# Designs tried in a protein design chat: VHH binders against Band 4.1-like protein 4 (epb41l4a). Part 4

Target 1, 289 residues: Band 4.1-like protein 4 (epb41l4a), of Danio rerio (Zebrafish) (Brachydanio rerio) (o57457r11to299)
Amino acid sequence: FYCEVLLLDESKLILTTQQQGIKKSTRGSVVLDYVFSHVNLAETEYFGVRYCDRSHQTFWLDPSKTLAEHKDLIATGPPYTLYFGVKFYAEDPGKLKEEITRYQFFLQVKQDVLQGRLPCAFNISAQLAALAIQSELGDYDPYKHTAGYVSEYRFVPDQKEDLEDSIEQIHKTLLGQVPAEAENNYLAIAKTLEMYGVDLHPVFGEKQAEYFLGLTPVGVVVYKNKTQVGKYFWPRITKVYFKETQFELRVLGRDCNETSFFFDAASKTACKNLWKCCVEHHTFFRMPE

## First folded at step 13 (VHH; from n2 with S55Y)

Design p6
Fold by OpenDDE, fold request of step 19:
Structure p6 (fold): chain B 289 residues (1-289), chain A 125 residues (1-125)
Amino acid sequence: as target 1 above (289 residues)
Amino acid sequence: QVQLQESGGGLVQPGGSLRLSCAASGFTFSDYVMSWVRQAPGKGLEVVSVIYPGYGDTYYADSVKGRFTISRDNAKNTLYLQMNSLKPEDTAVYYCAASEGVYEVSGTEVYTDYRGPGTQVTVSS
């Protein structure tokens, strides 16, 4: 058994039968423990390991299942590629207990911005990028950081020179911020963004209209044509159900009546995954941070 | 063929303990919501405890909270119910039930795709 775990710092952790005793019969929790230990995490509840099936759907490794029970993972064949990441985004990452946890959140969110999962306006992008630069390079130094030094880094999709110039200007204003501070400030800004911590699941509504269900720290967000058309907090969600490709979200209204919303997933597997993610989010965020 | 078979029931004195087991086969056990449901004489079916897939979130009826513990062993395809501090009112036929894709927060709705024949639990002095 050969696994490669991609970490948020872009390094790889290799897990094998020979070195770690990893087998198909190994529980997912064991894999997670190796990963968490490697990155020295104590607040492990926020994190997980995900993988992609042959159809490029993303799943979280279930700690309660053996690797063999992850049939879609096994079907990909070796090397098994796994991705370490934040599974449950803290509503306020600044309240996380440990610096290392915040650092991992920083790395994750930075990746989210880079990969376009977390859209940012130009000015916000510039600020975030500048903070990231401050964390990595420290204080601006005119002798070390000549014009264009930011161009060696990537922060957003389709990064252009105008953004890089802006980043350089902002970086000059961040003098004195140590990495932890810069990272905290980064997260403080990022958490205010609309798509922060949103786990999107594509679904279909009535008349095959395209929707996304976003699982967030506070609830489920419904997007139609990239526009938010609904937001339901977890305490208001009373039932989550799936059958085949059909997904039901039952919500308790202010009038104490329950309303069910129905969606269709692209596949039974996708629907099941959506259901599971909902249940896990609901469970996780039901308890105070 | 889907099979659920309960065991571990019997006669016990008040304050005693029993451990129920449910052997499951014929379906992907780890993906299913597993439940214990009981039916006392002259009463309807009552959800006792539920354990969900994955992280294994659990539900307990108020009447059994603190006394009963539901657990599952996916490797053995077995569901368990540890029953401590048993009371006469716990006397019932206990059924193991399996359902897929149902998460109901209140636990008031019973969803059962499969159910075993049940095992009798009698608490009496």
Scores: ipSAE 0.779, ipTM 0.899, lowest interface PAE 0.5, mean pLDDT 95
Fold by ESMFold2, look of step 14:
Structure p6 (fold): chain B 289 residues (1-289), chain A 125 residues (1-125)
Amino acid sequence: as target 1 above (289 residues)
Amino acid sequence: QVQLQESGGGLVQPGGSLRLSCAASGFTFSDYVMSWVRQAPGKGLEVVSVIYPGYGDTYYADSVKGRFTISRDNAKNTLYLQMNSLKPEDTAVYYCAASEGVYEVSGTEVYTDYRGPGTQVTVSS
C-alpha cells in the first residue's frame, strides 16, 4: 500500500506498508490517527481525510471501514491520494481550545475562499486577504513590501488590481497583530459568511430542476440558482432516508407535524454519500447550542 | 444469501447477565444500521436498541436504558447486545436486524430489511 496525504499547508505525508504497516485490511481510523499525529492535533473530531473516485466525486474516508472496503478509492491506485481537511466546521472557531486547531481551520477556510467555495463581497475579500497577508508576512514594511507586493500572493479567485490596492491599505492598519491574532480575526469574519462550512450536494427536484443541498453547522439548506429556498435545522430533522437515488428528509414543524421532503441524486453512489454525510452532520451538530 | 445468526440466549435468574451475538454475512456489514428487536410472549415486535454505521451512535428503549449495551465489530461482521440486571419482563425472543439507508431519531420505528431467526432469552426464578 502506498499513498500520499495532502495537508492543508500543501505539504505531503507519505504512508506505506513498509513505513507504517498500512495494508488494505487497515481501518481508516488508523490512517486518520497517523495524519492527526503528524499535524499534532488533539481536537480531531472536526477533521477527516477525503479521496476522489475515478468519476472525480469526493468522499470522506470512513474511520470504521478498512481501506479495502473503500472500493472507489482502491480502484484509483496504487498510488493513492488522500486530502486532509475540516469535515465538520465549528460554528465558532474562536472557541477551539488549541491554537494548532484554529490554525488548521484558518488554512482550510483560506483555501475555501481562494477556490470560490466561500464567496465574499469585495470589502470582506479585502479584509480577509489583508489578515492572511498579516499572518504570512507580518507587519507592513515599505522596504520589504514594495509597490504591487500583494500580486505575489493569491487570496481570492478573481484578484484584480483594485482589490489588491484595498488589501494593501488594510494591511497597513494591522500593525502589531501577531500571526495567531490575524488568523483568529480571519476566522471571526469568515464564520459569518453564508457559505461558511457548507458542504454542497447536487440534487434534483420536481421537473428535474437542479438544486443543491447544503450540509451546514446548523442544518440542511436548500439552494436554487444560488439562493436559499429552504432551511431545516438539525434538531428538527427526525429522519434521513435513501433508497436507490431518492433522498428523503423528514422535518418536525412547530405544530408538531412531520413533513417529508424528497430529492433525487444523480446516482445511487451520490445518494448514499449524501445520506452518509447528512447523518454524520446530524450526529455531530444535533445539539447546536 | 444474506445470513444473520443470533446466539447467546438462554435461561437466567433475575439480576443476571447475558451477552447476545449476531454473526452477519452476505452484505456490507459496515454500511448497515444494526438493531436488536424483541418479541415478548403474546406481544408484537419492540425495538430494543439500534446502532448506526460510521460514528456508531446508539439508541436504547427506555425499558432497557442503562442495563443494555449495543456494540458492533465491523472487522468480524458481528453485532452484540450486553444485557445486565435482567428482569422477568425482558423475557422474549431477541432478533438481530439489519437495514440500509435509514436514520430515524426516535429509534422506535422498526426497519428490518433482514432479520435473523432469533434467540430465546428467559428471565425467571
Scores: ipSAE 0.583, ipTM 0.785, lowest interface PAE 0.8, mean pLDDT 90
Fold by ESMFold2, fold request of step 19:
Parts: C-alpha cells; sequence; structure tokens
Structure p6 (fold): chain B 289 residues (1-289), chain A 125 residues (1-125)
C-alpha cells in the first residue's frame, strides 16, 4: 500500500505498509489518526480525508470501513492520492478552542477563496487578501514591499491590478496584527459569505431541470441558476431518504406540517453519496434549531 | 441475493434476558441501516431499534429504552439485539430489517427494504 495525503499547507504525508503498517484491511480511522497526529490536531471532528474516483467524483474516507471496502478508491491505484481538509465547517470558527485548528480552517478557507468555491465581492476580496498577506509577510515595510509586491501572491481567482492596489492599501492599515490575529480576522469575515462551508451536489428536478443542493453549516440550500430557491434548517429536516437515483428531503414547517421535496441524482453512486453527506451534516449540526 | 436470518428467540420468563442475532449476506452490510422490528399477535409492525452505518447512531422505541441494546459487528455481517428485563408485552415475532437509504429522526417509521423470516420471542410461564 502506497498513498500520498495532500495537506492544506501544500505539503504531503506519505503512508505505506512498510512505514506505518497500512494495509487494505486497515480501517479508515487509522489513516485519519495518522493524518491528525501529523498536523497536531486535537479538535479532529471538523476534519476528514477525501479521495477522487476514476470518474472524478469525490468521497470522504469512511473511518468505520476498511480501505478495501472503499471500492472506488481501490480501483484508482496504487498509488493512491488522498486530500486532507475541513469536512464540517464550524459556523463560528472563532470559537474553535485551539489555534492549530483555526490555522487549518484558515488554510482551507483561503484555498476555497483562491479556487473560486467561496465567491467574494471586490471589497471583501481586498480585505481577505490583505489579511492573508499580513499573516504571511507581517507588517507592511516600504523597503521590503516595493510597488507591485502583491503580484507575487495569489489570493483570489481574478486578481487584477486595481484589486492588488486595494490589497496594498489595506495591508498598510494592519500594522501590528500578528499572524494568528490576521488569520482569525480572515475567518470572521469569510464565515459571513453566502458560500462559506457549502458542499454542492448537482441534482435534477421536474422535467430534468438542473439544481444544486448545498449542504451547509445551517441546513440544506437549493440553488437554481446560481440563485437560492430554498433553504431548510437542519433542525427542521425530519427525513433524508434515497432509492436508486431518487433523493427525498422531508422538512417540518412552522405550521407543524411536513413537506417532502424530491430530486434525482445522475447515478445511484452520486445519490448515495449525497445521502451520506447529508446525513453526516444533519448529525453534526442538528443541535441548533 | 439478500439474506437475513434471525436466531436466538425462544421462551423466557418475565425479567429474563435474550440475545437475538441476525446473519446477513448479499449486500454490503457496513453500508446499511439495520433495525429490529416486531409484530405482536394481532398487531402491526413496530420499530424496536435502529442502528445506522458509519457513525453508529442508535434509536430505541420508548417501550424498550434502557432494557434493549442494538449492536452490529461489520466484520461478521451480524446484527444483535440484547433484550434485558423482558416483559410479557415484549412477546412478538422479531424481524431483522435492512435499508440502504433511510435516515428518519424519530426512528419510529418502519422501513424494511429487506426483512428476514423472523424469530419468536415469548415472555411467559
Amino acid sequence: as target 1 above (289 residues)
Amino acid sequence: QVQLQESGGGLVQPGGSLRLSCAASGFTFSDYVMSWVRQAPGKGLEVVSVIYPGYGDTYYADSVKGRFTISRDNAKNTLYLQMNSLKPEDTAVYYCAASEGVYEVSGTEVYTDYRGPGTQVTVSS
């Protein structure tokens, strides 16, 4: 067995039979524990490890199953590639107890912004990027940070000159913020963005109209044409069910009546994954009503 | 071909204990929601307990909370029900059931995509 686990700081952790005793019969929890120990995490419940199948669909490694039971992973290798990341986005990352946990959240959310998964308006993009520069470079210093220095770094997908000028001006105002403070301020802004912590799954409705279901820290959101058309909080969701490709979400309204919403996934595999992710989110976030 | 086979039923006195087992095959056991449902004479099916895959959450009918314990052994493809402090009203045929795609917060709705032939539990004498 040979795998590379890609970490959020762009480093790799190599796991093999000869070094760690990892076999196909090893449970996912053992792999997760090696990764969590390597990054020095105690608040591990927010994190997981993902893989991609041959069809480029992503799945979370199941801690209770053996590696052999992850058939879509096993079909891809050896060698295997795994991706460490945030599985359940804390609604308020500022309340995470340990700085190491907040740092990993910062790295994940920074990646989400850079890859376009977390869209930001121009002014928010400038603020986030300035905080990221403050964390990476420290205080603005005119002898180190000559005109155009922001261009050496990438913070957002469409990083043009006017944005970079704004980033520089904001960086100058952050004097004295230590890296941990800047990272916390980054998260405080990012957590308020619409797509923060949203796990999107493509589905189809009536007449095969295309939608996305977003699994979020607060509930399930339905999107059509990038527009939110429904939002159902976790405490109001009473059933999540699938059969073959049909997915059902049942919600309890304020009038105490229940309504079911039905969607089709592209395949049974996609439907099962949507179901599993939805159940896991419900279990994790269900306490807030 | 899915197979579910219950065992461990029988006659027991009130206050006694029984341990039911269900051997499963023909599906990926670790992916399935497993449950025990029962049918008392002249009555419909009642969910006794549910155990979910992966995270292992369990749910119990109010009538059995604190007395019954559901568990699973994914290595043996076996579902268990430990029944303690048995009462005459626990007399029923107990069925092992499996469903792949159900998650329902009350735990009281019956979902039996697959169901075994059942094992009789009689609490009397």
Scores: ipSAE 0.481, ipTM 0.735, lowest interface PAE 1.5, mean pLDDT 90
Fold by OpenDDE, look of step 17:
Structure p6 (fold): chain B 289 residues (1-289), chain A 125 residues (1-125)
Amino acid sequence: as target 1 above (289 residues)
Amino acid sequence: QVQLQESGGGLVQPGGSLRLSCAASGFTFSDYVMSWVRQAPGKGLEVVSVIYPGYGDTYYADSVKGRFTISRDNAKNTLYLQMNSLKPEDTAVYYCAASEGVYEVSGTEVYTDYRGPGTQVTVSS
C-alpha cells in the first residue's frame, strides 16, 4: 500500500505498509492520525483528508471505515493520492484555540482563493494577498523588495500586474505585523466573503435545471446560475434523505410547516456523498464551537 | 439475502445490564444507518438509538440517554447496544434495523429497509 498525502503547505507525506504498516484493512482514522500528528494539529475536528475518484468527484476519508471500504479510492491507485484540508470551516477562525490551527486555516483559505473556490473583489484580493506576503516575507524593504517582487507569487486566478501593483502598495502599509497577526487578519477578512466555507455540490432541479447546494457553517445554501435562491439554517433542516439519485431536504418554515425540496444528483454515489456531507455538517455545527 | 439477527436479550433485574448484538449480512453494512427500535406491550414501535455511517454520529431517545450506548463494528458487520441501569419500562422486543439515506433530527420516525426478528428484553424484579 502506497499513499501520498498532499498537505496545505504543498509538501507531501508518504504513507506505506513498510513504514507505517498501512494496509487496505487499516481504518481511515489511523491515516488521519498520522496526518494530524505530522502537522502537529490538536484541533483535529475541523480537518480531514479527502480524495478524488476517477470521475474527479471529491470524497472525505471516513475514519470509521477501512481503506478497502473506500472502493472509489481503491479504484484510483496505487498510488493513492490524498489531500489534507479543512473539512468544517469555523465561522470565526479568529476564535480557534491554537495558532497552528489558524495557520492551517490560513493555508487552506489561501488555496481556496488561488483556485477560485473563494471569489473576491479586486480590492479584497489585494488586501488578502498583501497580508499573505507580509506573513511570508515580513516587512517591506525597499532594498530587498524591488518593483515586481510580488509577481513571483500567485494569489488569484488569472493574476494581472495591476493587482500585483496594488498588493505591493498595501504591503508597504503592513509594517510591524508578525506572521501570526497577518494570518489572523487574513482570515478575518476572508470569513466575510460570501463563499467562505461553502462546500458546493452540483445537483439538478426541476426540468433538469442546474443548481448547487452549498453546505456552510450556518446552513444549506441553494444556488441557481451563481445566484443564491435559498438559504436554510441548520436548525430549520429537519430531514435529509436520499434514494438513488434523488435528494430531499426538508425545512421547517416560520409557520411551523415543513417543506421538502427535491434535487437530483448526477449519480447515486454523488447523492450519497451529498447526504453524508450534509449530515456531518448538520451534526458538527449543531454544537457550539 | 439480507439478514439481520439480534441476540443478547433476556431477563434482567432492575438496575441490571444487557448487551445486544445484531449480526448483519447481505448488504454493505458500513454505508447504512443502523438503529435499534423497540416495541413494548401495547405500544407502537419507537426508535431507541441510531448510529449513522461515517463519523458514527449517534442518536438516543430521551428515555435511554445516559444509560444506553450504540456502537458498530464494520469489520464484523455487527451492531451493538449496551444497556445499563435497565428499568421495567425498558421491557420490550428490541429490533435491529437498517436503512440507507435517512436522517431525521427528531428521531421519531422509524425508517426501515431491513429489520431483524427481534430479541425479547424483560426487566423485572
Scores: ipSAE 0.783, ipTM 0.902, lowest interface PAE 0.5, mean pLDDT 95

Design p6
Fold by OpenDDE, look of step 16:
Structure p6 (fold): chain B 289 residues (1-289), chain A 125 residues (1-125)
Amino acid sequence: as target 1 above (289 residues)
Amino acid sequence: QVQLQESGGGLVQPGGSLRLSCAASGFTFSDYVMSWVRQAPGKGLEVVSVIYPGYGDTYYADSVKGRFTISRDNAKNTLYLQMNSLKPEDTAVYYCAASEGVYEVSGTEVYTDYRGPGTQVTVSS
């Protein structure tokens, strides 16, 4: 058995039968423990390891199942590629207890911005990137950081020179911020963005209209054509159900009446995954941070 | 062929304890929501306890909170219900139930894909 775990710092952790005793019969929790220990995490509840099936659908490794029971993973064949990441985004990363936890959050969110999962306006992008530069390079130094030094880094999709120029200008104003401070400030800005911590699942509504269901720290959001058309907080969600490709979300209104919303997933597998992710979010965020 | 088979029921005095077991086969046990439901004489089915897949979140009816404990062993495909401090009102046929994808916060809906034949629990002095 051979698997490669991609970490948020872009390094790779190799897990094998020979080195770690990993087998198909190994429980997912054992894999998670190796990964968590490797990155020195104490607040492991926020994190997980995900994988993609042959159709590029993403799943979280279930700690209670053996690797063999992850049929979609096994079907990909070796090497098994796994991705370490944030599973549950803290509503306020600043309240996380450990610096290493916040650092991993910083890396995750930085990746989210880079890969376009977390859209942000030009000015926000520049601020975030400048903070990331401050964390990586420290204080601006005119002798070390000549014009164009930011161009060696990537922060957003389709990064252009105008953004890089802005980043350099902002970086000059961040003098004195140590890495932990810069990272904390980065997260403080990022958490205010609309798509922060949103786990998107594509679905269909009535008349095969395309929607996204977003699982967030505070509830479920419904998107149509990139516009939020619904938001339901976790305490208001009283039932989550799926059958085949049909997904049901039951919501308690302020008038104490319940309303069910129905969606269709592209496949039974996708629907089941949506249900599981929804239940896990509901369970996780029902507890106070 | 899906099979659920309950065991461990019987006659017990008030204040006594029983441990129910449910052996499951014919489906991927670890992916299913497992439940204990019961039906007392002259009453409808009610959900007693639920244990969800994954992190193993649990639900208990108010009437059994603090007295009953639901657990599962995925390696053995077995569901358990530890019943302590039993009361006469706990007398019922107890059923093991499995559902692929139902999460209901209130626990009032009895919806299951599969259910066993049940085991009789009688609490009487």
Scores: ipSAE 0.773, ipTM 0.899, lowest interface PAE 0.5, mean pLDDT 95
Fold by ESMFold2, fold request of step 19:
Structure p6 (fold): chain B 289 residues (1-289), chain A 125 residues (1-125)
Amino acid sequence: as target 1 above (289 residues)
Amino acid sequence: QVQLQESGGGLVQPGGSLRLSCAASGFTFSDYVMSWVRQAPGKGLEVVSVIYPGYGDTYYADSVKGRFTISRDNAKNTLYLQMNSLKPEDTAVYYCAASEGVYEVSGTEVYTDYRGPGTQVTVSS
């Protein structure tokens, strides 16, 4: 067995039969424990390890299954590629107890912004990038940070000169913030963005109208053409069900009447994954830890 | 094909204990929501307990809460129900049930994509 786990700091953890005793009969929990120990995490409940199948759909490694039982992963290798990351985004990362947990959240959210998964307006992008630079470089120093220094880093998609100028101006105002403070301030801003912690799943409604279901820290959000058209909080969701490609979400209204919403996934595999992710989110965010 | 086979039923006095087992095969046991449902004579099916995959979150009917314990052993593909402090009202046929795609908060709705033949539990003196 030969596996690379890509970490959020851009490093890799190599897991093999020879070095760790990892076999296809090994449970996912053992792999997760190796990764969690490697990054020195105690607050592990927010994190997981994911993989992509041959169709480029992503799945979380299931702690209760053997690696062999992950058929879509096994079909992709060897070698196998796994991705460490935040699975359940804390609604308030500032309440995370350990700084190393907040650091991993910072790395994840920074990646989300850079990859376009967390859209930001110009002013917010500049603020976030300046905080990221403050964390990486420390205080602005005109003798060290010569013209164009921001261009050596990438913080957002389509990073243009006017944004980079704004980033530099804000960086100058952050004097005295130590890395941990800058990272916490980054998260404090990012947590307020609409797409923070949103796990999008494509679905179809009536007449094959295209929607996305977003699994979020507060509930399920329905998007059409990038516009929120529905929002259902976890405490109000009473049933999550699938049969073949049909997904059902049942919601309790304030009058104690229940309404079901139905969507079609692209395949049974996608529908099962959506169901599993939705149940996992409901359990994590609805029930006490 | 999918097979579910219950065992461990029988006759027991009030206040006694029984442990039910359900051997499962023909599906990926660790993916499935597993449950015990029962049917008393002349009555419909009642959900007794549910255990979900992954973290193993559980549900119990109010009538058995604190007396019954559901558990699963994914390595053995086996579902269990430990029944303590049994009452005459617990007399029923107990069925092992499996469903892949159900998650329901109240736990009272019966979903049995697959159901075993059942095992009789009789509580009487």
Scores: ipSAE 0.438, ipTM 0.724, lowest interface PAE 1.6, mean pLDDT 90
Fold by OpenDDE, look of step 13:
Parts: sequence; structure tokens; C-alpha cells
Structure p6 (fold): chain B 289 residues (1-289), chain A 125 residues (1-125)
Amino acid sequence: as target 1 above (289 residues)
Amino acid sequence: QVQLQESGGGLVQPGGSLRLSCAASGFTFSDYVMSWVRQAPGKGLEVVSVIYPGYGDTYYADSVKGRFTISRDNAKNTLYLQMNSLKPEDTAVYYCAASEGVYEVSGTEVYTDYRGPGTQVTVSS
């Protein structure tokens, strides 16, 4: 058994039968423990390890299941590629207890921005990137950071020179911020973005209209044509159900009436995953941080 | 062939304890929501406790909170119910139930794809 776990710092952790005793019969929790220990993580509840199936659908490793029970993972064959990441985004990452936890959040969110999962306006992108630069390079130094030094880094999709120039200008204003401060400030800005911590699941509504269900720290959001058309807080969600490809979300209204919303997933597997993720979010975020 | 088989029931005095087990086979146990439901004489079925897949989130009826503990062993395909501080009102036939894809917060709806034959629990002086 051969696994490669990609970490948020872009390093790779190799897990094998020979070195760690990892087998198909190994529980997911054991794999998670290895990963968490490797990154010296104490607040493990926010994190997980995910993988992609052959259709590029993403799944979280279930700690209560053996690797063999992750059929979609096993079907990919070795090497088994796993991805360490934030599973539950803290509503306020600034309140995380451990600096290491916050650092990992920083890395995750930085990746989310880079990969376009977290869209940012130009000015926000510049600010975030500057803070990231401050964290990595420290204070601006005209002897070390000559014009164009930001071009060696990537922060957003389709990064252009105008953004890089803006980043350089902002970086000069961040003098004195230590990495932890810069990272905290990064997260403070990022958490205000609309798509922060949104786990998107594509679905179909009535008449095969395309929607996305977003699982967030505060509830489920419904997107149609990239426009939010619904938001339901976790305490108002009373039932989550799936059958085959059909997904039901029951929501308690302010009038004390329950309304069920129905969606179709592309496959039973997708629907089941949506249900699982929804239930896990509901469970996680109903508890106070 | 799907099978659920309860065991561990019996007669116990008030304040006593019992541990129920449910052996499951014929389906992917780890993917299913597992529940204990009970039916007392002259009453309908009620959900006692539910344990969900994954992280193993649990639900307990108000009447059993703090006294009962549901757990599962996926490796053994077994569901458990530890019942402490038993009361006469806990007297019922206890059933092990399995369902897929049901998460109901109130616990008032009983969804059962599969259910065992039940085991009798009697709490009496």
C-alpha cells in the first residue's frame, strides 16, 4: 500500500505498508493521525484528508472506515493520492487556539485564493497577497526586493503585472508585522469574503436547472447562476435526506412551518457525499467554537 | 441477504443495566445510519437512539439521555446500546434498525430500511 499525502505547504508525506504499516485494512483514523502528527496539529477537528475518485469528485477520508471501505479511493489504484486540508472552516479563524492551526488555515485559504475557489476583488487580492508576502519574506527591503520581486510568486488565477505592482506597494506598508500577525490579518480579511469556507456541490433543481449547494460554517447556501438565491442556517435545517440521486433539505421557517427543498445530484455517489458532508457540517457547527 | 439480530435483552431490576448488541450482515454496515427503536406495550414505535456514519454523531431521545449510550463497531458490523439506570418505563421490545441517507434532527421520524426481530427488555422489581 502506497499513499502520497499532499500537504498545504506543498510538501509530500509518504505512507507505506513497509514504513508505517498502512494496509487496506487500516482505519482512516490511523492515516489521519499520521498526517496530523506530521504537521504537529493539535486542533485536528477542523482538518481532514480528502481524495479524488476517477471522475474527479472529492471525498473526505472517513476516520471510522478502513481504507478498503473507501471504494472510490481503492479504485484509483496506487499511488493513492491524498490531500491534507481544512474540512471545517472556522467562522472566525482568529479565534483558533493554536498558532499552528491558524497557520494551516492560512495555507489552506491562500491555496483557495490561488486556485480560484475563493474569488477576490482586485484590491482584496492585493492586500491578501501582500500579507502573504510579508509572512514569507518579512519586511520589505529595497536591497533584496527589487522591482518585480513579487512576480516570482502566484497568488490569484491569471495574475497580472498591475496586481503585482499593487502588492509591492502594499508590502512596503506592512513593516514590522511578524509572520503570525500577517497570517492572522490575512485570515481576518479572507473570512469576510463571500465564498470563504464554502463547500460547493453541484445539483439540479426543477426543470433540470443547475444549482450549487454550498455548505458553510453558518449554514447551507443555494446558488443559481453564481447568485445566492437561498441561505439556510444550520439550526433551521431539520432534515437532510437522500435517496438515489434525490436530495432533500428540510428547513424550518420563521412561521414554524417546514419546507422541503429537493435537488438532484449527478449520481448516487455524489448525492450520498453531499448528504454526508451536510450532516457532518451540521454536526460540527451546531456546537459552539 | 440483509440480517439484523439483536441480543442482550432480559429481565432486570430498576436501576440495573443491560447491554444490547445487534449483529448486522448483508449490507455495507459502515454506510448506514443505525438506530435503536423500541415498542412498549400498547404504544407505538419510538426512536431511542441513532448513530450516524462517519464521525458517529448520535441522537438520544430525551427519555434516555444520560442513561443510554449507542455505539458501533464497523469492523465487527455490530451496533451496541449500553443501558444504565434502567426504569420500568424502559420496558419494551428493542429493535435494531438500519437506514441509509436519513438525518432527522428531532428524531421523531422513524426511517427503517431494515429491522431486526427485536429483543425483550423488562425492567421490573
Scores: ipSAE 0.778, ipTM 0.901, lowest interface PAE 0.4, mean pLDDT 95
Fold by OpenDDE, fold request of step 19:
Structure p6 (fold): chain B 289 residues (1-289), chain A 125 residues (1-125)
Amino acid sequence: as target 1 above (289 residues)
Amino acid sequence: QVQLQESGGGLVQPGGSLRLSCAASGFTFSDYVMSWVRQAPGKGLEVVSVIYPGYGDTYYADSVKGRFTISRDNAKNTLYLQMNSLKPEDTAVYYCAASEGVYEVSGTEVYTDYRGPGTQVTVSS
């Protein structure tokens, strides 16, 4: 058994039968423990390990199941590629208890921005990138950081020179911020972005219209044509159900009546995954942080 | 063929304890929501406790909170219900139930794909 876990700092953790005793019969929790220990994470509840099946659908490793029971994972390898990441985004990452937890959140969100999962306006991108630079390089130094030094880094999709120039200018203003401060400030800005912590699931509505269900720290958001058409807070969601490809979300209205919304997933597997993610979010965010 | 078989029921005095077990077969146990449902004489079915797949989140009816504990052993395809501090009001037939994708927060709806024949629990002096 050979597994590669990609970490948020872009390093790899290799897990094998020979070194760690990992087998198909190994429980997912054991894998998670290795990963969490490796990154010295104490607040593990926010994190997980995900993988992609052959159709590029993403799943979270279930700690209660053996690796063998993850059939879609087993079908992809060896090697088996896993990805460490934030599973539940804190509404306010600044309130996280541990610095290492915040650091991992910082890395995750940086990746989200870089990969386009977290869209940002130009000015916001520049600010975030500058804070990231401050964290990585420290204070601006004209002797070390000559014009164009930011071009060695990537922060957003299709990064242009004008953004890099802006980043350099902002970086000069961040003098004195230690990495932890810069990272906290980064997260403070990022958490205000619309798509922060949104786990998107593609679905179909009436007449096969395309929708996305976004699972967020506060509830479920419904998108139609990239426009938010619904938002339902977790406490108001009273039932989540799936059968085959059909997904049902029941919501308690202001009038104390319940309304069910129906969607169709592309496959039973996708639907089941959506259900599971929804239930896990619901459970997680109903609990006091 | 899907099978659910409960065991561990019986007669117990108030304040006593019982541990119910449910042996499951014929389906992927680890993927299913497992529940204990009970039916008291003259009453309808009510959800007692639910344990979900994955992290093993649980639900308990208000009437049994703090007294009952649901658990599962996926390796053994077995569901358990530890019942402590039993009351006469707990007298019922207890059923093991399985469902693939039902999450209902209030516990008021009984929705199951599979259900066992049940085991009698009687709490009496």
Scores: ipSAE 0.790, ipTM 0.904, lowest interface PAE 0.5, mean pLDDT 95

